# Ledger of designs, part 3: VHH binders against F-box/kelch-repeat protein At1g67480

Target 1, 376 residues: F-box/kelch-repeat protein At1g67480, of Arabidopsis thaliana (Mouse-ear cress) (q9cag8)
Amino acid sequence: MQAFALSGKKRIVNHGMCFSKGNLDLGSRLSENFMDDPLIPGLPDDVAKQCLALVPRARFPSMGSVCKKWRFVVQSKEFITVRRLAGMLEEWLYVLTMNAGGKDNRWEVMDCLGQKLSSLPPMPGPAKTGFKVVVVDGKLLVIAGCCMINGSLVASADVYQYDTCLNSWSRLADLEVARYDFACAEVNGHVYVVGGHGVDGESLSSAEVYDPETCTWTFIESLRRPRWGCFASAFNGKLYVMGGRSNFTIGNSKLLDVYNTQCGSWHGSKNGLTMVTAHVEVGKKLFCIDWKNHRKMSVFNAEDETWEVVALPLSGSSRAGFQFGKLSGKLLLFSSQEETGQCTLLYDPDASPGTQWKTSEIKLSGSCVCSVTITA

## First folded at step 6 (VHH; framework vhh_surovatamig_d1)

Design c30 (from s10b with D59Y R98K)
Fold by ESMFold2-Fast, scan of step 6:
Structure c30 (fold): chain B 376 residues (1-376), chain A 120 residues (1-120)
Amino acid sequence: as target 1 above (376 residues)
Amino acid sequence: EVQLVESGGGLVQPGGSLRLSCAASGFTFSSYAMSWVRQAPGKGLEWVATISYSGSSTYYVDSVKGRFTISRDNAKKSLYLQMNSLRAEDTAVYYCAKGEDEWYSGYDYRGQGTLVTVSS
């Protein structure tokens, strides 16, 4: 028997599943026995997995409660692959809404047709702002951010994961550097965080990558200059970082930092955008709403690094609050105006000219903070 | 034509010091912020420090803060980087750059560089 001296939080890794647990010895021992039992009596496990893959996604939490071996299967990357081959993948939209006064953030879930399904259980930990959300391996990550303590912003390194198969939250490895208002994107199954404000409110140039297989954050080459309030998008194995400010700059530049994940190096140009209030990636394009001009979208094509402008079909004189969503290869624009109230617009890039914009029946219960799409 | 000429690099032991210099010509030096950027072997460009046009404000990447000091002499059109407590990780070609963004996009605005090797 292996004896462990357990003096603090320990990390347990199980086929890309990462979590912290105080009872590492017990957890390690308990994980061995279920592997000897068949998934379904009388069937080989590969055939059983094919049968389980045909079950609707909404039933995954119930399936995971049947036994530990079924729980293990529905959480695995392999199960997503089996479901893809069976034609059973389902795309769901997750929207984080905020009530008036910035209290009670709530996650709402909608199917591929925009029909409301459920709300997530409450996220653990203190309420934060300046955090980022990203999806990797069919799981939602909520990363870092800050909270107000004694009139000061305190940067966090906390990372939480929502598992849609278990309908539960868990805590992952903390970032190496606590940060808020940073850039974040998933590239080829890895999560990148870049820049932001650190513990003392300093502008950061450091960057880290999360590997779901090892459940660890590792530093990568730092940005050429520190930046905060920046945003990121991923195209063709590359991370594109735009926008933001630094404590050493007086003017705004169109600085674009591109990280090549194959060679592990940064390249730069002046072909970026200075400030945005909202951004979303759809296909091979990045859609942005300028911080000062809320009547048009600036659209970046990563293949040729060119910009174009798309008009918004909005009227009125008031400044609108905007956030994006993505569903079935189409862009959702969530807006809140004093004159028109809450509304959702749908942009279909593949529709005929003049028919790309339509009003969506999707109605949010509050202001959209952010959204992600999860396919499982 | 903007020209920047770096000097002062060399071989130094860990914990040692070096002072880099940059001679600028072809532009109104006193009107621009100036930066030092570096490129380690096999790595991309990394910004190191920036000094405002007047010299009243200085900024550093966290890894060199407290060890490096950027300064300028507008009358001599010269930029300096005093490097103390050097580490193996500081080994790089160091480039003088006009402003905060031109070093990043402009081959024409960077000089030939000066090599700093920190090794025992």
Scores: ipSAE 0.000, ipTM 0.254, lowest interface PAE 11.7, mean pLDDT 79

Design c31 (from s10b with D59Y)
Fold by ESMFold2-Fast, scan of step 6:
Structure c31 (fold): chain B 376 residues (1-376), chain A 120 residues (1-120)
Amino acid sequence: as target 1 above (376 residues)
Amino acid sequence: EVQLVESGGGLVQPGGSLRLSCAASGFTFSSYAMSWVRQAPGKGLEWVATISYSGSSTYYVDSVKGRFTISRDNAKKSLYLQMNSLRAEDTAVYYCARGEDEWYSGYDYRGQGTLVTVSS
């Protein structure tokens, strides 16, 4: 966190200061000269930001290359707010795909109509599995995971950030505890990581929260029991942790651990779901696909904490690999088979019963590993 | 017939140590997580510690971390609680309980308890 003086006033400027050792694509740090120059000559900075907000999102990397001051503006969360007020927000879908060989992982980008946009630059750092992705303040975070070293799985604490407005990667502060196969979700502007496997392959109960304003990870109250292979979803300022394994269950757990971010405490129940292979949150509902039954979705309603089942429009008894995406308030179901290749289905939860599923025009270049939607 | 029998309680001075034991019978001990819970005079039941069915994982309430150690011997069908650096606040009836804390599933069975009094 950095403080600047503005004509006898002071402010704390923490944007662009969340870089750790090994930073990639670093712009210049803020200087005293930054405060003296107007964004646009003859206009107050607030009015200038409103003018910049009218530019289409695809032009933001070019705008960021004009000068350091514009680069700072387009990467700020304040700019997202200005664009929202101007009615200029654009929703883009980011899908991480891998080819059949598993060697070429790449991010594909699509607009709100499913039209392909330019690809992201390559992800930094060594190739990992068991990592998690999350969006906070319009930025994509890729967190932790593991890699094979000398025939052993080694847990990582690395955190990388992709800034969609600058089309660039940077490195954030490392986790306090290296972990993989953990739960991760964003709640009220903060990123939570829970459980997983640690450095020695041990099951973890520890949890940490990332504050983008301070650029730091802080421990929160640990889970009552360690769990790994679990996932998280956020509803009404609470973090819901489901699935995975615990040393208190022989196989898989129906344990639901809920963290209240306001009072800083966990509570638990057995109202969770086991063996979830794909999940996505839309509105106040969590859509899950069970590994045992790829022909149905289990849907959790966070308002009353009840479960319902929705049929998938799949023919035959064959199983397919599934992953979810979300775009324009609708679900995307990505599936791939060796014979038929990539297929994308669209689910509209607001459509009439029996008409909710449609074929999507979106065509991925490979199997979906994960996806996020970023609005900026 | 499920039975849990606690022993090892008594009077001890502050800073002292006690080891509680629980003998289990009537069920497959090695298939269940086990807990210690306590009730101080005039207060409600408080979870203290849990150990997984294999013994590989242990969990404690914050106030006893670093002072208490839960352990088990599946061959002897026994659960233990080693209590070190005892404080007046640790005075309570200690119960052996089958299962995880009441937070998730509750306890199927509890023993009759053993009294621990920390006083000079």
Scores: ipSAE 0.006, ipTM 0.291, lowest interface PAE 10.0, mean pLDDT 80

Design c32 (from s10b with T50D D59Y)
Fold by ESMFold2-Fast, scan of step 6:
Structure c32 (fold): chain B 376 residues (1-376), chain A 120 residues (1-120)
Amino acid sequence: as target 1 above (376 residues)
Amino acid sequence: EVQLVESGGGLVQPGGSLRLSCAASGFTFSSYAMSWVRQAPGKGLEWVADISYSGSSTYYVDSVKGRFTISRDNAKKSLYLQMNSLRAEDTAVYYCARGEDEWYSGYDYRGQGTLVTVSS
């Protein structure tokens, strides 16, 4: 018996759809069908799309409710491109907050001026921890994680998408391997997940990539060593994985694993950082808050792979933690502590030395769990 | 106080074998993954082998795969490295190492080392 031909595994997800591919398909079908109605009477469709692109982002859900043709336009990748060319892109900050007592998690939205706009509909599925959030094609993905079921910690493979234009959640294709406390980043329109803990709590070396065009996860080359509690950033078509631990090697504590998406291979060095409480990418730099020394930021420059240190302007306690936000090329530092009158710090990496830190007027309704910035 | 004490090093001919031992104290040995690392004369530290806290999983640097075997005895709080088919390039001080729970220092909990010399 000769080996059977390799065929792609087709995963049919009855409870979720890849909206970017679905929108493209529906848009193609509309253009292939006999069209009697233009998008806007009296205008060619290309000109109509340019006119629609001038509408403020806050009106997109209302625009999507006008008719199916407008809905498909507003949801499309093409519309983001048209808005970019028109200079109409808007940057909004999405923050997942937790109430006092730790039981009420909600997503809140604010504009580039820090003004509150709305709260998202409740996140679907059971409450999870160890999940990761990422933005791809102007959509928010909430990936995997774990939950407590009958006193046991259970790893999840669930993936949920929030569509910023429709203000709705949907379920995407599940990961091939359920995982929590893994590394996650978007590189050139694809989402990468690496490592973590699996179903039996084992340390994982496997990695997967999500393609929004095909709506599928596929395995990529595994890490040389398993790792969990690691984190990732993306620079110049490469995925940088740092930190974490393994049940296998203490060498993982400083290992930097770099995946080149063009040639599909991993390269490693000892020039990484260990455990962090928070990280954020701004420009060509990765900003990290070290879990042991949370009174400073360790800053990685991806161009020359060097580290520098930025002191936090704090008199805080030794176990105070921070979560990052990013808005208008600046860092927001939200305290993870539940304290009345929480002060949000603002760091401008482009400001002159000694003038980078300010207090932000942005106030959250609860403790920051995580945040993402979405431009559309 | 965390303490690791290596033993079993010595002079051996190419193709020979040695068994290194490490006695651990001052921490819950069975809760930590353990490593062997080495330092050749005039060179930096090189990781050699890892073993999980239970002993069920092992990982090796490519140059020693099939020749070295890492093992542990959690009841005796001891780590072992069985070294077969030794080569001149294996000449180094071998250190028993424990993982750190905090960032910065890599191999924070490491023993004093045991010298392995492979020559005629």
Scores: ipSAE 0.006, ipTM 0.205, lowest interface PAE 10.6, mean pLDDT 79

Design c34 (from s10b with T50Y)
Fold by ESMFold2-Fast, scan of step 6:
Structure c34 (fold): chain B 376 residues (1-376), chain A 120 residues (1-120)
Amino acid sequence: as target 1 above (376 residues)
Amino acid sequence: EVQLVESGGGLVQPGGSLRLSCAASGFTFSSYAMSWVRQAPGKGLEWVAYISYSGSSTDYVDSVKGRFTISRDNAKKSLYLQMNSLRAEDTAVYYCARGEDEWYSGYDYRGQGTLVTVSS
């Protein structure tokens, strides 16, 4: 009964406080009822919200600093709905870049046209590797990873959140199991973490889901086999886990583990991809750079579970790693080469055959570690 | 034609040890990865241990790491599972399986199984 005792109900920890979303929503609603002043003098609040929705996203932190009423509006899900109806939603690309020395990491922000915006404030906590990033409810999460403490590699359970409206970092509830090099994806408003390495470097089969409503991590059914260095993608309410290894030989498998979030069970097949170095999902497709051939993308169509191959139009030495970004329904491929520095290619999956690739004007200040897109 | 025959199961007290054996025939044993899979009473199949075709790579479910050791003898066409520090939760029918658990039906051949009961 130990597994049932750990399921669903986790206490809030003082060094990583998290509040129930329902409690926060109730507090905001009560606060609105007790605020007598209009949002904009002379206008009904619904009309005022429509006016505020027309303000460019870059002004959200400034709008939130005007007064508590405007801060509550800017943070609300209702405001995102009003902005969507006004055609004012903006998709921004957040890229974590690393300098040539590998010790100084910074989040760069770009708008939908690739124009550079203000950088994020620095992440709290120690510098980590093997962490994963994901977006849920318009917030950027940086999850777990490992760091060196007193000459020892230590797995972390820390979870940090960046709020684009507040331009600030906060700490969420820790994972139940500290892990690095795990698979992570958002499915229907929940964040899933699967596998990885745990404390002392053991391979993990355990999996957890984060519910923003309860602000808690809960165990789900474990994988049948432990795996690390794997990745995850989400399609149609399902979590697809591919790649990775428990040992060298297993790392060559085409194992695909699929978790159905509705029935809460894992199903497997050999229709996966081995040793992926970079991946991104756009629409109903998963784009992967195969470690065996860095000159080709392997593309998974989640609707029919078929694979296709797309050539990469890269010239010169491409020994340096690749990373993806996603912006306006298109892929950005970031490449860092020793001879030429950083370059960016744009792939439009909806363009006519033979015209899908073009050069992007986007140039990163360093090598891409990872990226996410946030719409608000 | 392909056959996998397990042996070595039995009743053992908690903290005890057992060595399971699997005799393979009807295929080139040295060309295949092998696994041990178990099924506890009233539960589904659980992968326990893996060994590569050459024996150079092994892996285990976390609950048995440090306690169980998988090995093989390609000349004798035999697979082994050394089980130490046995616990009540290790009680299950243990199956020798050809291949890796890449899905619920990922094994193309499985033996009849050998029962291991850990009880005082």
Scores: ipSAE 0.000, ipTM 0.184, lowest interface PAE 14.5, mean pLDDT 78

Design c35 (from s10b with T50W)
Fold by ESMFold2-Fast, scan of step 6:
Structure c35 (fold): chain B 376 residues (1-376), chain A 120 residues (1-120)
Amino acid sequence: as target 1 above (376 residues)
Amino acid sequence: EVQLVESGGGLVQPGGSLRLSCAASGFTFSSYAMSWVRQAPGKGLEWVAWISYSGSSTDYVDSVKGRFTISRDNAKKSLYLQMNSLRAEDTAVYYCARGEDEWYSGYDYRGQGTLVTVSS
C-alpha cells in the first residue's frame, strides 16, 4: 500500500481543519474573506455563541450555511463546551448497516429515543473491510482497512472524517502504516491504532496516535508481540488491547496489553479474552460477546481487571451476527438470525436483576456492521 | 455458491501418513483464513489447524503440533493438511472450513468431509 506516500505530506492545516493539496484554494479563500463582524449584530460574541448553542442539533447544517463565521463556530470543539454548559447536548446513534446483498453499506442516524433521523452521504473511496471507526472532538473517523484489487487483498492507510455541521466527508492524513483488522480507540482526545495486518498480510506490532490539533499521526512504542483481529477500549487515560492472535506461533491469546498514555509505556497481563466478536464501553465496564459464549456476555471491570458473565435472553444454535450500540447509558444489542430476522435488545446495567433486558423498537434496515455515539 | 470439497482420506496404520486436500470455489479464496476441523465418532467438532489469508501464519491444536502441517496454494484455490505420525485418536471425519473463530466467518462454510481411520 502506497496511499500514505502519495498524500500525507501534502496536507495543510487551516482554521483547525486539515486539507489535502487539492483543497488548498478553499482554505486560502476562507482566510481572505473572513470578516471581523459580530456573530449577531448588536450582541457580544460570547452572548451570541450562547444563543447559537440553544439551536437544536438537526439545524447545524442550516446554521453553517448562514455565513463562514457561524460555520467556524459550529464546527469548533469550543461550541460543544458552550452547548454542554447550556444543557443542550444531544446524543445521536450512528449505525453502519449492510443490506442482504452485502455490497451496499449505509450510515443511518437515530436520536436518543431511537427515532430515525437521516442517513449520511456515501463514504468516499473504495468499499473496505477490516476498517475501524472512532469519534474524536465530535467527528466520526473511519480508519484504514482493506479492499480487493485485481484479486489481491490490499491494506489501506486512508482516513476519512464525517463532519455533522457540513454533512460531508473529508480525507485526513493517512496512517504511517497501512493496516486492517487492528485495534482502535480514542483516549483523552487522541486516536490510537494498534497492530493488525500490514501491506503483505504480515502481523503488526506497530502503533500510532493521531493528534487532531496537529493533524498528524506519530508512532508510539510498539507492542512486544504482533497481534491482529484485536480490539481496544479506553479507561482512565489508558488504552486496553485485547483479543485476536498475539503470536503467529501460538495462536489466540488471553494477553491484555495496556498502554499508559502519560508515561508512554506498555504493560501486559493475562486477564484478556481470546476472541471477541462485538464490544462496547459503558462507564468503567467493557461488554464483550465472546464467540465461545455466544449466549453470554463477558463484562470487564477496568477498575479491578475482573470479569463477570451476563446471560443473553437469546436461544438457538445460530452463530448469527451480534453488534453493540450505546445510547443513553444503555447497551443496544443488534442481532440478525435466520428464524427471527433482525431484532434489537436493550440492556440497562442499572436495572434490578431479572429486568435488565428489554426488546427495543429500533429496527435496522440491514445488518449492523458497527456503530458509534456522537454527542454534540 | 461457496463450495469446499475434501479428498485424501482413507485407512492408515498407526505411524502412517496422509495428505488431505480441499478444493475451494465460489469465493475469493485468497481473502479468507482457512481451517481444518474434525469430528470423531460420537463427539463434537474439534478445530485442528488454521492458516492466514497469505499463508504466512499457521496455528495448531496442541495434540497435532509437530505432526500435522497446514498449507495453501492461492493460485489453485486449494488447502492442504499433511498428517504424519498418525495415532488412533486422530480417527475422525476431517472438514475443510472457511474462516476462523470470528463471529462472521467462524466456519460459515465447511465441506462434506473426508474420513480418516487410523487402525492396525
Scores: ipSAE 0.000, ipTM 0.153, lowest interface PAE 14.8, mean pLDDT 79

Design c38 (from s10b with S35H Y107F)
Fold by ESMFold2-Fast, scan of step 6:
Structure c38 (fold): chain B 376 residues (1-376), chain A 120 residues (1-120)
Amino acid sequence: as target 1 above (376 residues)
Amino acid sequence: EVQLVESGGGLVQPGGSLRLSCAASGFTFSSYAMHWVRQAPGKGLEWVATISYSGSSTDYVDSVKGRFTISRDNAKKSLYLQMNSLRAEDTAVYYCARGEDEWYSGFDYRGQGTLVTVSS
């Protein structure tokens, strides 16, 4: 309850810096002057935020252009909380698609009903492969990867952020170590990157965590074994790293490396899955399509570390390329080579047995490279 | 039950060649990737070479690339390491090992080893 006593203090926030009344004489005076400006003339700021929260998400970029104080509100984590309390949160699906010629990559955005809304503005920087995407605090991060420079493959440390509320890209702090084909996941508001290939194509064991509050990357304990082509998922404050290879192995690894974010240490087991081609996390479960069993999904339950199998509603010997999406607690399965003309399937884990799979209205303009869901 | 028995080690002069063999028993040899690892006097285990279950893919530590060749005969349940242009630094006990995991994270089984000494 002591937290409620502090909520009455006026505050401003700038890149994780917070000024509140009573902290410093100069800072207190400055924050009081700034905080005296109303969001909406004639309304208290709390009421004004509630009014702004009722505006449809598609209008947020326009709202952010009104003044600096509205821009700060719209891009803040607090605004997501206000919108949640008002029942106004919207889930939008963001899909990076590539055309049949591999020449054009576009981010497309769709609402919770699969209706196309818009395309994102172009990503800054050079075109890359082996990058990872993740969502933290309602922002899309595009992390690292590699590009071809003067006939050589060059690993990148670049990090770009898309702010859905401002409809704009910005650059964040670079990774400490340039990498591609690494594992990436968000755990309790922090972004973890693990392994991959480095500058000389070497297998990496290093790992880093991004704190959105400080806007900095920090090394964490390295993996005991380097690995690339691996992937990560997050459950109960832990980071689960599976799959991949090293320059020292021919076969895919069955190793499961688990990082405990509370004690800051790695634990290993052999209860991992090899040759995963697509994965997605829903609730306490990780859904995987492996290269050997692409007619089935392998499902990992993080609570007891057990595997189960779910059949795919596919017939024949088709080696369709699959990618997952997630929307409203359900799985989307995108196929780039579906012979029947159906390009998206929907899986509802909460539906009764035998009714979990349905066709989706969502039709991509190209093959799915990756997808994320952003709630704001 | 699972056994790996290495042979072919010995004393060789620098620049010489040796062929190591490993006889496997107690498991389906053709279903496993196989490794050669070595331990030099007073040092830890070093991975040397690996070969896929079919024999179609191989990989080597940089210091032996172009000099060593790993091969297998699934019908005979045997693994081989052809070592050419041997150097004093190649002196070690060489072990045959089973597994798909990183050598330093533990392979399931390894043999007793065969000593290779490169000296004048």
Scores: ipSAE 0.006, ipTM 0.220, lowest interface PAE 10.0, mean pLDDT 79

Design c39 (from s10b with A33T S57T)
Fold by ESMFold2-Fast, scan of step 6:
Structure c39 (fold): chain B 376 residues (1-376), chain A 120 residues (1-120)
Amino acid sequence: as target 1 above (376 residues)
Amino acid sequence: EVQLVESGGGLVQPGGSLRLSCAASGFTFSSYTMSWVRQAPGKGLEWVATISYSGSTTDYVDSVKGRFTISRDNAKKSLYLQMNSLRAEDTAVYYCARGEDEWYSGYDYRGQGTLVTVSS
């Protein structure tokens, strides 16, 4: 049995932004005399948007507080396009850190030079694990996961969005199937979730795609094999799912499941990695720290679908406490070994062989849970 | 030392039946998913069937569904493949394998194989 979700028409004319059903009922507060007033008195709206695009990103929450029209502009996908054309895009690194013992998850924000910025407001909803984070249209999505209720793990379907321009959280449509420890990636403006554990802890083969334009989740073709603990990466309009296990495997699978978003079909490949403890996508390459090969990174090149290995300048065990980030086309490797202290390494894939690794001055306030880069 | 020993292969006429057996040793058999994979002459390895560690879940490649049945006896540490309505295209060396992977890459261990020839 598969459920189907169809999006109703938005009260506000289609502009590439998602509104919850509750917000549609309150749409009159945005539309009352809104379209008749100029964005900036004395200027055509297109010129006014170009002027607003020149303002530094850190000022956007303040700009959004000026009036409803400016709030609407700074949160739009179209504004990111205007800023790109103006050469004003800013790349910020968002790192979710966990305090030892406190389960106090906090988002740390840094600019492209690694300078610390203000922290995010607290994430809404109950504290969860096994959730996934993804960026689509300049917005951070925190998807699903599980929480402990009366001593048992309960799978969630909730989805929250952080808007970096407004510095605020909102609720999006729930997943059709509650899940945790699933694979998640953005492909051509759509968010894909695949596999994981369901409500009864069962291994899932189902997959769903989120369309920000319709604000709906829709089922896609299921995997041939259920899998959990897997991860996903996106290249050339395709979704690559690897790692993880199921009731059919004792260890992690080498199977690479590839979804073609154009024809809507899954294909298998032999070229997966089994035990990946950290991964990050930079350009057309996927960088993985393999559980088996702790002194080396395995690097997937999406252009020719080949693997290569890069040396890792680490002296300790690579099996715990490593997470990747990316910033300015370079990799960050966060290490949170308790007795060796915190260290951040920087990898420049464009540097000369043997000079690619450097120590970064970036210091996290806690262990890295995950990270995303948002350009706006 | 993990060992998997296949038996039961042989020459059979089209439409006939064979039962393959695999004797496992050197590991806790009841804790592992088990598979049958095959290699036809001049071709690559093809996954045929998988059975979960408990025996409650089975899966098959489309070309053998309804004809082949995978089963296990955890007390005897044995894996079986009942092959019915055999076709010439089923001619292959059949391997018992620990784990599951439709494209071979995920199998930890594989036996030496048993030859099945379907010919008149």
Scores: ipSAE 0.000, ipTM 0.219, lowest interface PAE 11.8, mean pLDDT 79

